# VHH binders against Sulfite reductase [NADPH] flavoprotein alpha-component (cysJ), part 6

Target 1, 215 residues: Sulfite reductase [NADPH] flavoprotein alpha-component (cysJ), of Buchnera aphidicola subsp. Schizaphis graminum (q8k9d3r237to451)
Amino acid sequence: YKPAVATVLLNQKITGRNSTKDVHHIELDITNSNIVYTPGDALGVWYQNSSQLIKQILKLLSIRISDKVKVKDKIITIFEALKKNFELTTNTKHIIQKYTDVTQNKFLKKIISDNKKLNNYVKKTPLLKMIYDHPKKLSSQQLISILRPLKPRLYSISSSQSEMNDEVHITVGVVKKQISGTIHLGGSSSYLSQFLKIDDSVKIFVEEKSNFRLP

## First folded at step 1 (VHH)

Design h04 (framework vhh_7pa5_2)
Fold by ESMFold2-Fast, scan of step 1:
Structure h04 (fold): chain B 215 residues (1-215), chain A 120 residues (1-120)
Amino acid sequence: as target 1 above (215 residues)
Amino acid sequence: QVQLVESGGGMVQPGGSLRLSCAASGFTFSDYAMSWVRRAPGKGPEWVSTISGSGDSTSYADSVKGRFTISRDNAKNTLYLQMNSLKPEDTALYYCARELDYWSEGLDYWGQGTQVTVSS
């Protein structure tokens, strides 16, 4: 609901040595935020896409980083729009359909014509990989017409406000996967694990989960 | 609505065994990898173990390898952690957590935890 601003107190990799799982423990200062939570609530976290991912997508689509787009009645650069306003990591059937329509790609037209092929394709093919495999010169406005809005990610709260009245804690798992020689990272966990530093500010809100509350 | 409920914690002597359970509801359990994460008093959370949605793949933190076994029963929507040869250092609140799909990130839902105390 109403976003509050929290300051990062700790961002620590907590996975034991020699583990394949990368897990970060993040502690946020919520002093004067008016944030109230109970066990079982989730923390919504606003994030930004990485500059590297944005540049890769723009290059594949022959879009200049300085091109302008209209977003919610504001004219901003495509770079700023992709950084703050659009989700860039997850592919969906809707995105595949729109990308196929805009590009007129013959291979993708065959995929979307068959529900089983489309279900398999979306499961195996992140947005960047689809664009990489089937690049096409697009306008910046065409690109944002395909994408979905960036929404906060929900993480389960691992702290108790009765014990830590000034803090809220979350744990974020990071999984990297290599597809066709390229490492693919998620948007939210890349932001939280690699880019968010101690003393940085992050926008948050609490999502109440009444079904998970203690008696 | 997604819900995870842990059980099976308790007090045990060093060298003893406990079996933790996590009852999941509100989602298609077999579509998600599941993890156990623990939090010792005064310390941050430590990842313990993960199992794939099918149950075909498992991984463990080095501190528990050979002693703990993660498993799941997709027909019962239940995750398990068999803990053997327990040590005082295993004393912690143990959480069941749902892992997001390949392109989504983090542990998006956690249970309330179940307390494990290993003392002489």
Scores: ipSAE 0.000, ipTM 0.224, lowest interface PAE 13.8, mean pLDDT 79

Design s01 (framework vhh_lunsekimig_d3)
Fold by ESMFold2-Fast, scan of step 1:
Structure s01 (fold): chain B 215 residues (1-215), chain A 119 residues (1-119)
Amino acid sequence: as target 1 above (215 residues)
Amino acid sequence: EVQLVESGGGVVQPGGSLRLSCAASGFTFSSYALYWYRQAAGIERELIASITSGGSTNYVDSVKGRFTISRDNSENTMYLQMNSLRAEDTGLYYCAARYSKWLYTYDYWGQGTLVTVSS
C-alpha cells in the first residue's frame, strides 16, 4: 500500500452523553494525496506505540532499550521493533499462553488450564497489566516471540468521493480499559477519537473491497 | 510505574475556591501535554483545561477567567486553581497526560478527585 498523509478537518462525538458507546465521526482532508476510493472501501490508519509504554514494558521485563532483535531479515533495536512492528495494547488468549510458556508462571498456568478462567482473564487483563502483575526477566527475542505484528486499523469509509471531493469520512469506536485507577486507551482508536485534533496529520491508505458479487 | 494521583477535592460553597493537584511518576513529565477533565453525574467527561509542554494554556469557555492550570516540572505536578466556584462545577476531576509525536499517542489518566459545590 502507498501511504498518504491526510489532515484532520473534524473530529466529533456522535453518541449521546448517557450512551455506553463512545463513537466519533472523523473527516480527513485528502487533497494532494492521490487517494481514490469508492463506497464500501476501508480506510487504513497507521500509528506507532508510545515510547513511555515501551519503556514500561522493557523495565518490567528487565530488557535494555538498546538490545538487538531480529525482525524478519533485519536486526534492529528492541525499542524500534516495539515502536513500529508490534502491537502492545491488546491481550489475546494466544499471547497469554505464550507468556505463560516463556515465564513458567504458576498462576498463569492455572488460568490457561481452564478455558472459562482464560476467557474471563483475557476480557479483564490488558497486556501491560498481565506483565505488571507477573513480571519476569526475558530476552528481547523472547518478548517479540509473544507479541503480534502491529497492523494499521481499518475503518469503514462513510463518505462518497463524488459528493465529498478531497475528503474521506470514517466512524471510530473508542476502546478503553480501566486498570488500578488508570484508564488505558487502545492505540489507533484513542489516537483518532481522543487526541487527534483539527489540523493534525495522519498516515492513511485505502483498502479496496475484496468482495465481488457472484454472477 | 506510571501513576497520576489527584488530590485537593472536597465540598465547598458557591463562590468558594479549591486547588487541585495531580502528582505524576513513572514517565518524562516535562515532555507531556497535561489536561484536566470533569465528569458530572449523568454527563460525559469534558475537557476543561490544558497546558502544553511549552506552557501554553487553554480553557473551556465556562471556566475561563475562573480556573488557572499550571505545571511544576521539577516536582512532576500539575495544578488547577479553581475560583468563584458554581454548582455546575460539581463533578469528578481527572488529570491526564498525553504525549503525541506525529503518528504515536498513548495517554495516562488519574483516578479522579470529587469536587462538590453546594450550599
Scores: ipSAE 0.000, ipTM 0.106, lowest interface PAE 17.6, mean pLDDT 78

Design s02 (framework vhh_lunsekimig_d3)
Fold by ESMFold2-Fast, scan of step 1:
Structure s02 (fold): chain B 215 residues (1-215), chain A 119 residues (1-119)
Amino acid sequence: as target 1 above (215 residues)
Amino acid sequence: EVQLVESGGGVVQPGGSLRLSCAASGFTFSRYALYWYRQAAGIERELIASIYSGGSTNYVDSVKGRFTISRDNSENTMYLQMNSLRAEDTGLYYCAAKLYGSWYRFDYWGQGTLVTVSS
């Protein structure tokens, strides 16, 4: 898909006081974008990871923010790569296995050797928590070998173009996991709800509802 | 599994000494700020001693000069040396390990260990 660039018009928390739900209504200006949509279509959004999250991960792994890595056709800093090219919030069995192999961590070796323990661990342990609990000095290349590529996220379009032809509206539920008193935030939902400000630019595309697969 | 386990509580006479230990498992201790809290009957849980990752310490005035907090990162254990104990020091002692960032708050607590100062 060919991304269009939209400008943020509104980013408003719509959940009430003392609600456990964190939901945001986001309005994007699509003037001159060539975007056409119908209600029920999905909006794909490219997000960026928090600079503070990136710095924390790099510090735990003793990696310099200025280290260079090759990502597809470009040589860029590890900081830039983690900001735009890699997913940093989700843990998977594959990531846990790769991290265990690279770190040679004795605790994690016991986890991956038992399928029941591994299933329980991945359910309860976000990527950042695993790194905090079991830090190890890594090279930048070792780090990116563990991580998954950052992919755009799909959100259901709540607006009608017949009424709002220059705007597209989405509703974003903030993904929070509370594990052992710790709050872990999702990458895309946190970017959209907390970091995306009025007049910011965001890269988007439309996926028709006939092609939209529920996540 | 992430755990903090307190030990060393018990009954001691006024003027006596006691050493509490807090052992961590399932995570690396050295980056955390570490705390001892006390819960006395009818009183809210209060912070009595802190030790930060760099080794600096802080104490509530009522225990200053009597209690010493220390950490052994190689053994993943924190200690509270309690000297010149008073009846007012009676309570449940909780250890805590905290590491806060903009995207996370790691906040681990032990189950508590009972210290009774009685004559």
Scores: ipSAE 0.000, ipTM 0.136, lowest interface PAE 18.5, mean pLDDT 80

Design s03 (framework vhh_brivekimig_d4)
Fold by ESMFold2-Fast, scan of step 1:
Structure s03 (fold): chain B 215 residues (1-215), chain A 121 residues (1-121)
Amino acid sequence: as target 1 above (215 residues)
Amino acid sequence: EVQLVESGGGVVQPGGSLRLSCAASGFTFSSYWMSWVRQAPGKGPEWVSSISGSGGSTLYADSVKGRFTISRDNSKNTLYLQMNSLRPEDTALYYCARGYKYSSGWYFDYSSQGTLVTVSS
């Protein structure tokens, strides 16, 4: 993938039949980017985690924002690492198992010992909620060891390059979930809908959709 | 009061063309996606095409792609559907709607009363 920087031309909320839906149409200027796409291709968007979310996690784990970690052979602050390099919104069985191991939490050990309980827990418990319910002092390196790398999010391209000279358009549904009185936003969808403004820059790439049939 | 008023329907022979117009009032037209939806006799409603507020993005149903063109004139608060290479299967009541089709459904809150298009041979 050759990443490019695009400028936000439009970020508009779409109001439809059901006003409880939060859907955004986003138009990006790709002039001078050398980006080429076909309808049906996917647009990859590099997003960043919320500073507020990062600070909450670090506070719950008693980690200093300025602590250093090694990521991809570079030494950076834990704050910078969590902002750009790690996924913070989704929980997985593997993350729950690793968090249980590093914390030695009695409740989570009981959950992990039963596959049915673990399956139920992972469906109902985002990462922040698990940490909030079961906080423990960790080192920055311990935290990094349980998280998975942040990957760009893919969105279907709705525009045609032959019609839209130097623009690419996507539609993004905002993911909101309320669990135990706390609202949890999806990382990429909240970044695109709430934080990207007109004239902001965003890092993107195109993932071509291949139509291949074996002989 | 949101109002959508259509014109341009009629009878045409196969292979012919028609242009539908929809005059919008009662809202900031340029801020909303607009769509065309049709319903053929004895069939359910079918989404035809959608256009973004700026006109920069358009979507088409596979059944009309390459034959129909959606457009808008925000200075006149008017939506258009240019229908070319018409087929008997295009016979339907055509509705102008405020809203957008997404991958798994439709977001429409207002529609016109409908304009009849008959393709006969």
Scores: ipSAE 0.000, ipTM 0.151, lowest interface PAE 17.9, mean pLDDT 78

Design s04 (framework vhh_7pa5_2)
Fold by ESMFold2-Fast, scan of step 1:
Structure s04 (fold): chain B 215 residues (1-215), chain A 120 residues (1-120)
Amino acid sequence: as target 1 above (215 residues)
Amino acid sequence: QVQLVESGGGMVQPGGSLRLSCAASGFTFSSYAMSWVRRAPGKGPEWVSTISGSGGSTSYADSVKGRFTISRDNAKNTLYLQMNSLKPEDTALYYCAKLYYGSGSYFQHWGQGTQVTVSS
């Protein structure tokens, strides 16, 4: 899949302003991108983590935004790495286990020792909440060792190219969780719904999905 | 400063047609995407249709695709919704909305609305 750059034509909330459901309709200009799609295809979108979220995490872990880390074969700031290279919103059993190991947190050790407790904790505890509840001074290298790589997010294409040959449309549900007085947003859905504006550029690709042939 | 004034609503039988208009003032109309949003009795607001600032792009809720057409006349600062093959389920107060992107509020300005009633 070769990435292309699209321009935002429209980004609209399609539920009431204060509704508990937050859904956005996004239209992208693919003129001169050489993108071709068919019904059933998905749109991959590259996103960036918010500066606010990055600063919160770094503050809780006593890490300076200018600290350097090695990502692949390059030395970059931890801020740049967290902005573009790592996923910061989702918690997993593997992340919890790694965070427990680097922090030696007594409470989390009890959680990971019991599969039922671990399953419940993962469901109720986003990454930021775990760090907020159990802060510990870490090195930048320790932080990135527990995180997952940031990958493009796939969205179902809602437009037809036969009707709109220079556009691709997607519908994005915003993932929100309010825990301990803080709103926790999904990375890609937050970027697309809250931060992406008309005339902004976004990197995309089409992921062709095989037709369902064999039930 | 910003004003949106909807008109064109009324009573119509199932299968009938209505054309809604929205007269906009107080902002550079051609620079903003515009939407139609409706609210049926006892329900929350439902997005109906959107048109880009230039008029080159349009989108529709699945419930109205093939029946409604959104358009605009930027020289007259007017937004339109042509409603064909109307159903009882289309009965609602219809609002003209100016959109803002990149902040926590997406419908910044609402008109007073125009009532559409579909019944026999």
Scores: ipSAE 0.000, ipTM 0.119, lowest interface PAE 17.9, mean pLDDT 76

Design s05 (framework vhh_6qgx_2)
Fold by ESMFold2-Fast, scan of step 1:
Structure s05 (fold): chain B 215 residues (1-215), chain A 122 residues (1-122)
Amino acid sequence: as target 1 above (215 residues)
Amino acid sequence: QVQLVESGGGLVQAGGSLRLSCAASGRTFSSYAMAWFRRAPGKEREFVAAISWSGGSTFYTDSVKGRFTISRDHAKNTVSLQMNSLRPEDTAVYYCAADYLYRSSYQDYDYWGQGTRVTVSA
């Protein structure tokens, strides 16, 4: 059977005349993928978390990189699980509540007891910052119980298959947030802009435009 | 948590049709990509078809393209595979699989049904 896998042909930072944002133009080789698309369709892209981010989180939680976890029906290292299966950049009210429960952190208990404080905290505090501010020894299984599954991200397709039969092109804006003097990068946008290199493989699918909606 | 149960398998003559159904239970079903795989005796699991969590994208292996159609019903938590113009080489046990993410490899899917047998006679 054939995997829906593309090879990176080009990953280039561009400067749009109508934008001050950090933007990348990415071209993917879809030869042999059996991918079919129309302009306006969306491209779903799987990304991977950075090794540096994973190591920082594991160190703060006193988890050994080689520890094994059960993720669904397979046993893998915590490092592989965090690289491919879980979202590590976004914080949510649910994650904050779960982290508070497993750590029994006094400060976070006060935050979750007040809806206004919780709303303010989640807007200002990415996952890594919460863990950094409130570190606690956890098991690998406790860690993954807090996290949400990594979902592919959708990007609008800008190329036409009739003109670019073997390629699909997308444009990716780099998501950056500066909190407490530190720049925090989005998971998918940082992977695509900084870590995805020429000749790398990426898993993809096409979402038809009739069913595609961006926020 | 997701539990998958297949139905609709059976014996059919070449050129015939069958509809397989997979019933899923669990709060996160609507967020799952669903797929059909098959295994012929002595072979590994082979990808047949998949449908995205939104239902907007469908994927097929070349040998079934144009003959098989995958669809889903979110209200009933079911995914179906309509198999037309069946061939003896389609004989296999058909498995329903689910994952939060679309996967190309059968080894990456986290939830599997028990399988339903399809036999296509010459």
Scores: ipSAE 0.000, ipTM 0.100, lowest interface PAE 18.6, mean pLDDT 78

Design s06 (framework vhh_7xy4_2)
Fold by ESMFold2-Fast, scan of step 1:
Structure s06 (fold): chain B 215 residues (1-215), chain A 121 residues (1-121)
Amino acid sequence: as target 1 above (215 residues)
Amino acid sequence: QLQLVESGGGLVQPGGSLRLSCAASGFTFSSYAMAWVRQPHGKGLEYIATISSGGSYTYYSDSVKGRFTISRDNAKNTLYLQMNSLKPEDTAMYYCARLPYWGKSTYFDYKGQGTQVTVSS
């Protein structure tokens, strides 16, 4: 399986009048991609983390953006690794436990010792907020040891290839969480809605719904 | 045992028509997108047409668009290719192919033995 590269034709906010919803209609040019799809199939999209989010995390952890890390068989900067290889928006129980171990944070140790407190914490606390509330100087190797690999996100295809053979259309709801007065954005939805511009390239694949096993 | 059995090939004059059939067995036919691919003697495989698992969507190579029609009957586990306005360049072994997913025109995990189509005067 190989990912295809599509070009952005349109990225239009379609939020209704006086609506609090932030919804984008995105049209991608798949000319020469050999992509074939049907309505209801899923479009997988590879995204990149925002430079602003990466810089905030690195600053809170006193990590230099030029520090080198080994990812798979490549030596790259921590900045490039966080941009392309790791998920930075979602917190999980496993991440909280690993962050507690590397920081030795007393508050987080109390949280992870109680399953009910841990369940409540993970639901209310995005990764950036945990780091912001409990900053600690880490090495770049310590940071990547707690993070999850970045995986493509799936979106339902809204277009019909029989009508628009050179295009695929998706509708993306922007994920925003407001916690303690701070807005926390989803990685993929923020990339697609705010940062992806006309003529930009994006890596995609199609996942046919009939290939999903029913439970 | 997975099987794809093509039939309907033969000798036809330029401008003629043929209908190819592919009988599928050993898997849930209605769950897979299917394709017709061809191989002229001594040349590589060429993609011809793809059809979605439900039969609602089709894609054609530019060389056959407007002349060939792909269709399927999921109740009979059969794939079809209606070939009209045949040209000498259409001479090839024609294969029925199963696609593991719809997203790629040339990615298939199985093809049958083929049926020969010869377009000659």
Scores: ipSAE 0.000, ipTM 0.106, lowest interface PAE 18.1, mean pLDDT 79

Design s07 (framework vhh_7b2m_4)
Fold by ESMFold2-Fast, scan of step 1:
Structure s07 (fold): chain B 215 residues (1-215), chain A 119 residues (1-119)
Amino acid sequence: as target 1 above (215 residues)
Amino acid sequence: EVQLVESGGGLVQAGGSLRLSCAASGSIFSSYAVGWYRQAPGKQRVVVASITSGGSTKYSNSVKGRFTISRDNAKNTVYLQMNSLKPEDTAVYYCAADYLFTGSWYDYWGQGTQVTVSS
């Protein structure tokens, strides 16, 4: 795939008067991008983590926003690394094990020692909640050693290029998870619905569907 | 977090020159690629020049030979020297910074500075 930069033309909430679902219609300008697509292809979108989420995590771990880390042979601040290089919303068994190892947390050690408890914990506990429940001072390098790289997210293309030559449209359902009375937002869906504004630039690519499909 | 502050825009007659500055604060500036974009009324935002962390430059065909991009990492500043200005260069000019060095995607944008070239 070849990445391109698109400009946001429209980001509109399309929920009805009595709707319990939060859905956004996003239109992107792909003029001069050389992007070609057909309906049903997927649009890959690179997203960024919110400043609020990053600051919450750094505060809980007593990490200074200006601390520096090495990412892919570049030296950048931990804030910039968390903003664009690492996934911050999803928890995994591997992350829980790594976090337990660096924190030596007594409660989490009991969780990881029992496969059934670990499976239950990972399903119910987003990364921020685990850190909030079990805060510990870490170095910035320790933090990034625990995290997964941020990968682009795929969304089904809802527009037709024959009708919309210079645009690609996607529909994004906002991912909200209620845990213990707190709303936890998905990274990509939160970025696209709340933070991406008209005239913003977003990095994208097209992933074509297989040509073999049953009629 | 990177903050970009632009300066140097204004009014000039055709054939004149302007120098735009993009001052960066926050993160390690020398690790970023920086681009200058412009947006004319009723048109989309397009790239005019870019410079990588290593100093390699690229220019849009419309400005090649007239505009020069340069950087001073000690001052955390990128410059766009604009010579032989034409009325068609009238636009709001934006600087943008990109850590990933993709040359096509930028993490941070300045607020823009207006350049008006009279005929």
Scores: ipSAE 0.000, ipTM 0.109, lowest interface PAE 17.7, mean pLDDT 77

Design s08 (framework vhh_lunsekimig_d3)
Fold by ESMFold2-Fast, scan of step 1:
Structure s08 (fold): chain B 215 residues (1-215), chain A 120 residues (1-120)
Amino acid sequence: as target 1 above (215 residues)
Amino acid sequence: EVQLVESGGGVVQPGGSLRLSCAASGSIFSKYALYWYRQAAGIERELIASITRGGSTNYVDSVKGRFTISRDNSENTMYLQMNSLRAEDTGLYYCAAHPYWGSLTKYDYWGQGTLVTVSS
């Protein structure tokens, strides 16, 4: 499972004649890695959050970019922590509960007291929107206490190692979600499609296909 | 065409009061939460006060009890009433409206800024 560092060889938008889909074909150099994959395996990719997204969140919470936080046994800036260590695009019931507790927001307390309202709220309210609608001065340590660790995203491998020994290829669909008239980009898909350039490094691993299923 | 216009800045003595105004187009005012930011010399621009579409307010600790944010939906205008002003309150004050998400800076709406100088 030990992650390897791959170099981007190609990042190309795939546009069909009549397709409305925004899909990218990405080719990664795995030379000098111990990466081995077979058909049906997935590629795990570690991504970084957008600097613009991070700055907007910090401004709404009145947190300085240079503030220090403890992440496990390390002291780093809040900006660095949000860039690499925490997920910032998805909202969950647990995050809403924690944000409500930390902020003591009266509106959110009413939402979390009603399971139907909470279910509706989480479906239509990304993390940034919740913070935007209900901003509150927080410490950097309070902010990271409500967030989830950033986990790699899995993508289907589209190449064969027997054909392309030193490369792994993935197809990435750009995740766009429209809520209240605004388009939102997914964290991993926007990183891979818009920000990752030729010669950039990306941290990866292979996850073997599971044949197990729950009854 | 859609714009935010600040007014009310000026020079005031310590302990004095000043009211800032932010006039916004109706489309911005009805759809967005509104914010006051302060840019002091040598300091990154900081959020000092906010008001949501529903009228919920938030303040940074250094201005709590001294500053009051309000909105007038009939006039499409937001106000910042500043009382008990201190030398540390000196800076450019920006009215802002941010998209509730997106993270693209080009979709942020900012006024031109209005200068507040607290000086004897």
Scores: ipSAE 0.000, ipTM 0.167, lowest interface PAE 15.9, mean pLDDT 78

Design s09 (framework vhh_brivekimig_d4)
Fold by ESMFold2-Fast, scan of step 1:
Structure s09 (fold): chain B 215 residues (1-215), chain A 121 residues (1-121)
Amino acid sequence: as target 1 above (215 residues)
Amino acid sequence: EVQLVESGGGVVQPGGSLRLSCAASGFTFSKYAMSWVRQAPGKGPEWVSSISGSGGSTLYADSVKGRFTISRDNSKNTLYLQMNSLRPEDTALYYCARVYLWGSYKAFDYSSQGTLVTVSS
């Protein structure tokens, strides 16, 4: 894959009939790229975490934005690492286990000791909420040891380059879920809409249909 | 642990006013931003307004800007929403909530029962 930089031209929510999903139509400008695609190819998108989300996490964990970490043999600030290299929105059983281990949090220890409670907790509790509810002073190294690497997301290309030579269009679907006792106002769908704003830059690559199968 | 108790809802005619209150306990109120969120019948939750811990900054949804005023009294651990020029579209259960990400993707938590506001003629 040869990554290119694209600019967001449009991010429009589409109302789906007989669907609980939020569906977005996203148009990207590829004018300054050597991207070639055909309908049915996949578009890989690397995104960056918002600076406000990063600053809030660092504040809750008493970590200075200027602290240094080593990522892929480069020494960068924890702020830049969290912006470009780590996933910050999704919680997993593995992350909950590691956060419990480094914080020694008594409440979370009870959660991870019971598979039913852990399944319910991970379903209801995004990463930021877990940190917010159970803050603890951590080192930058401890923080990155808990987190997953930021991976590109794959989307099916819906446009034809023969008709839109300098654009690529994708459709992104998100399932809405209500979490009883805690309401997240458009958690993933609100984040997605805020993530891909008009004029934002995103790193992209094309994966040809021959080596890709739709999920 | 965290408790939020709303009050002040009721039935009011279009153009009328109501003042909602939220009594908070179980956390250091002055250190947390707070918000009002509403849910109309048959619709999902809608964020209405937020206020910083000190009260120095406020944010409003476009649908209520200029009509609603959010305020707080940190000495009483109480959040307020002054609602003026009420419209039938403002009919909803109103909840107060702690804000855990100020100015971001609008993720909030709340555990309150809410207070019902009905605007009808």
Scores: ipSAE 0.000, ipTM 0.275, lowest interface PAE 13.8, mean pLDDT 78

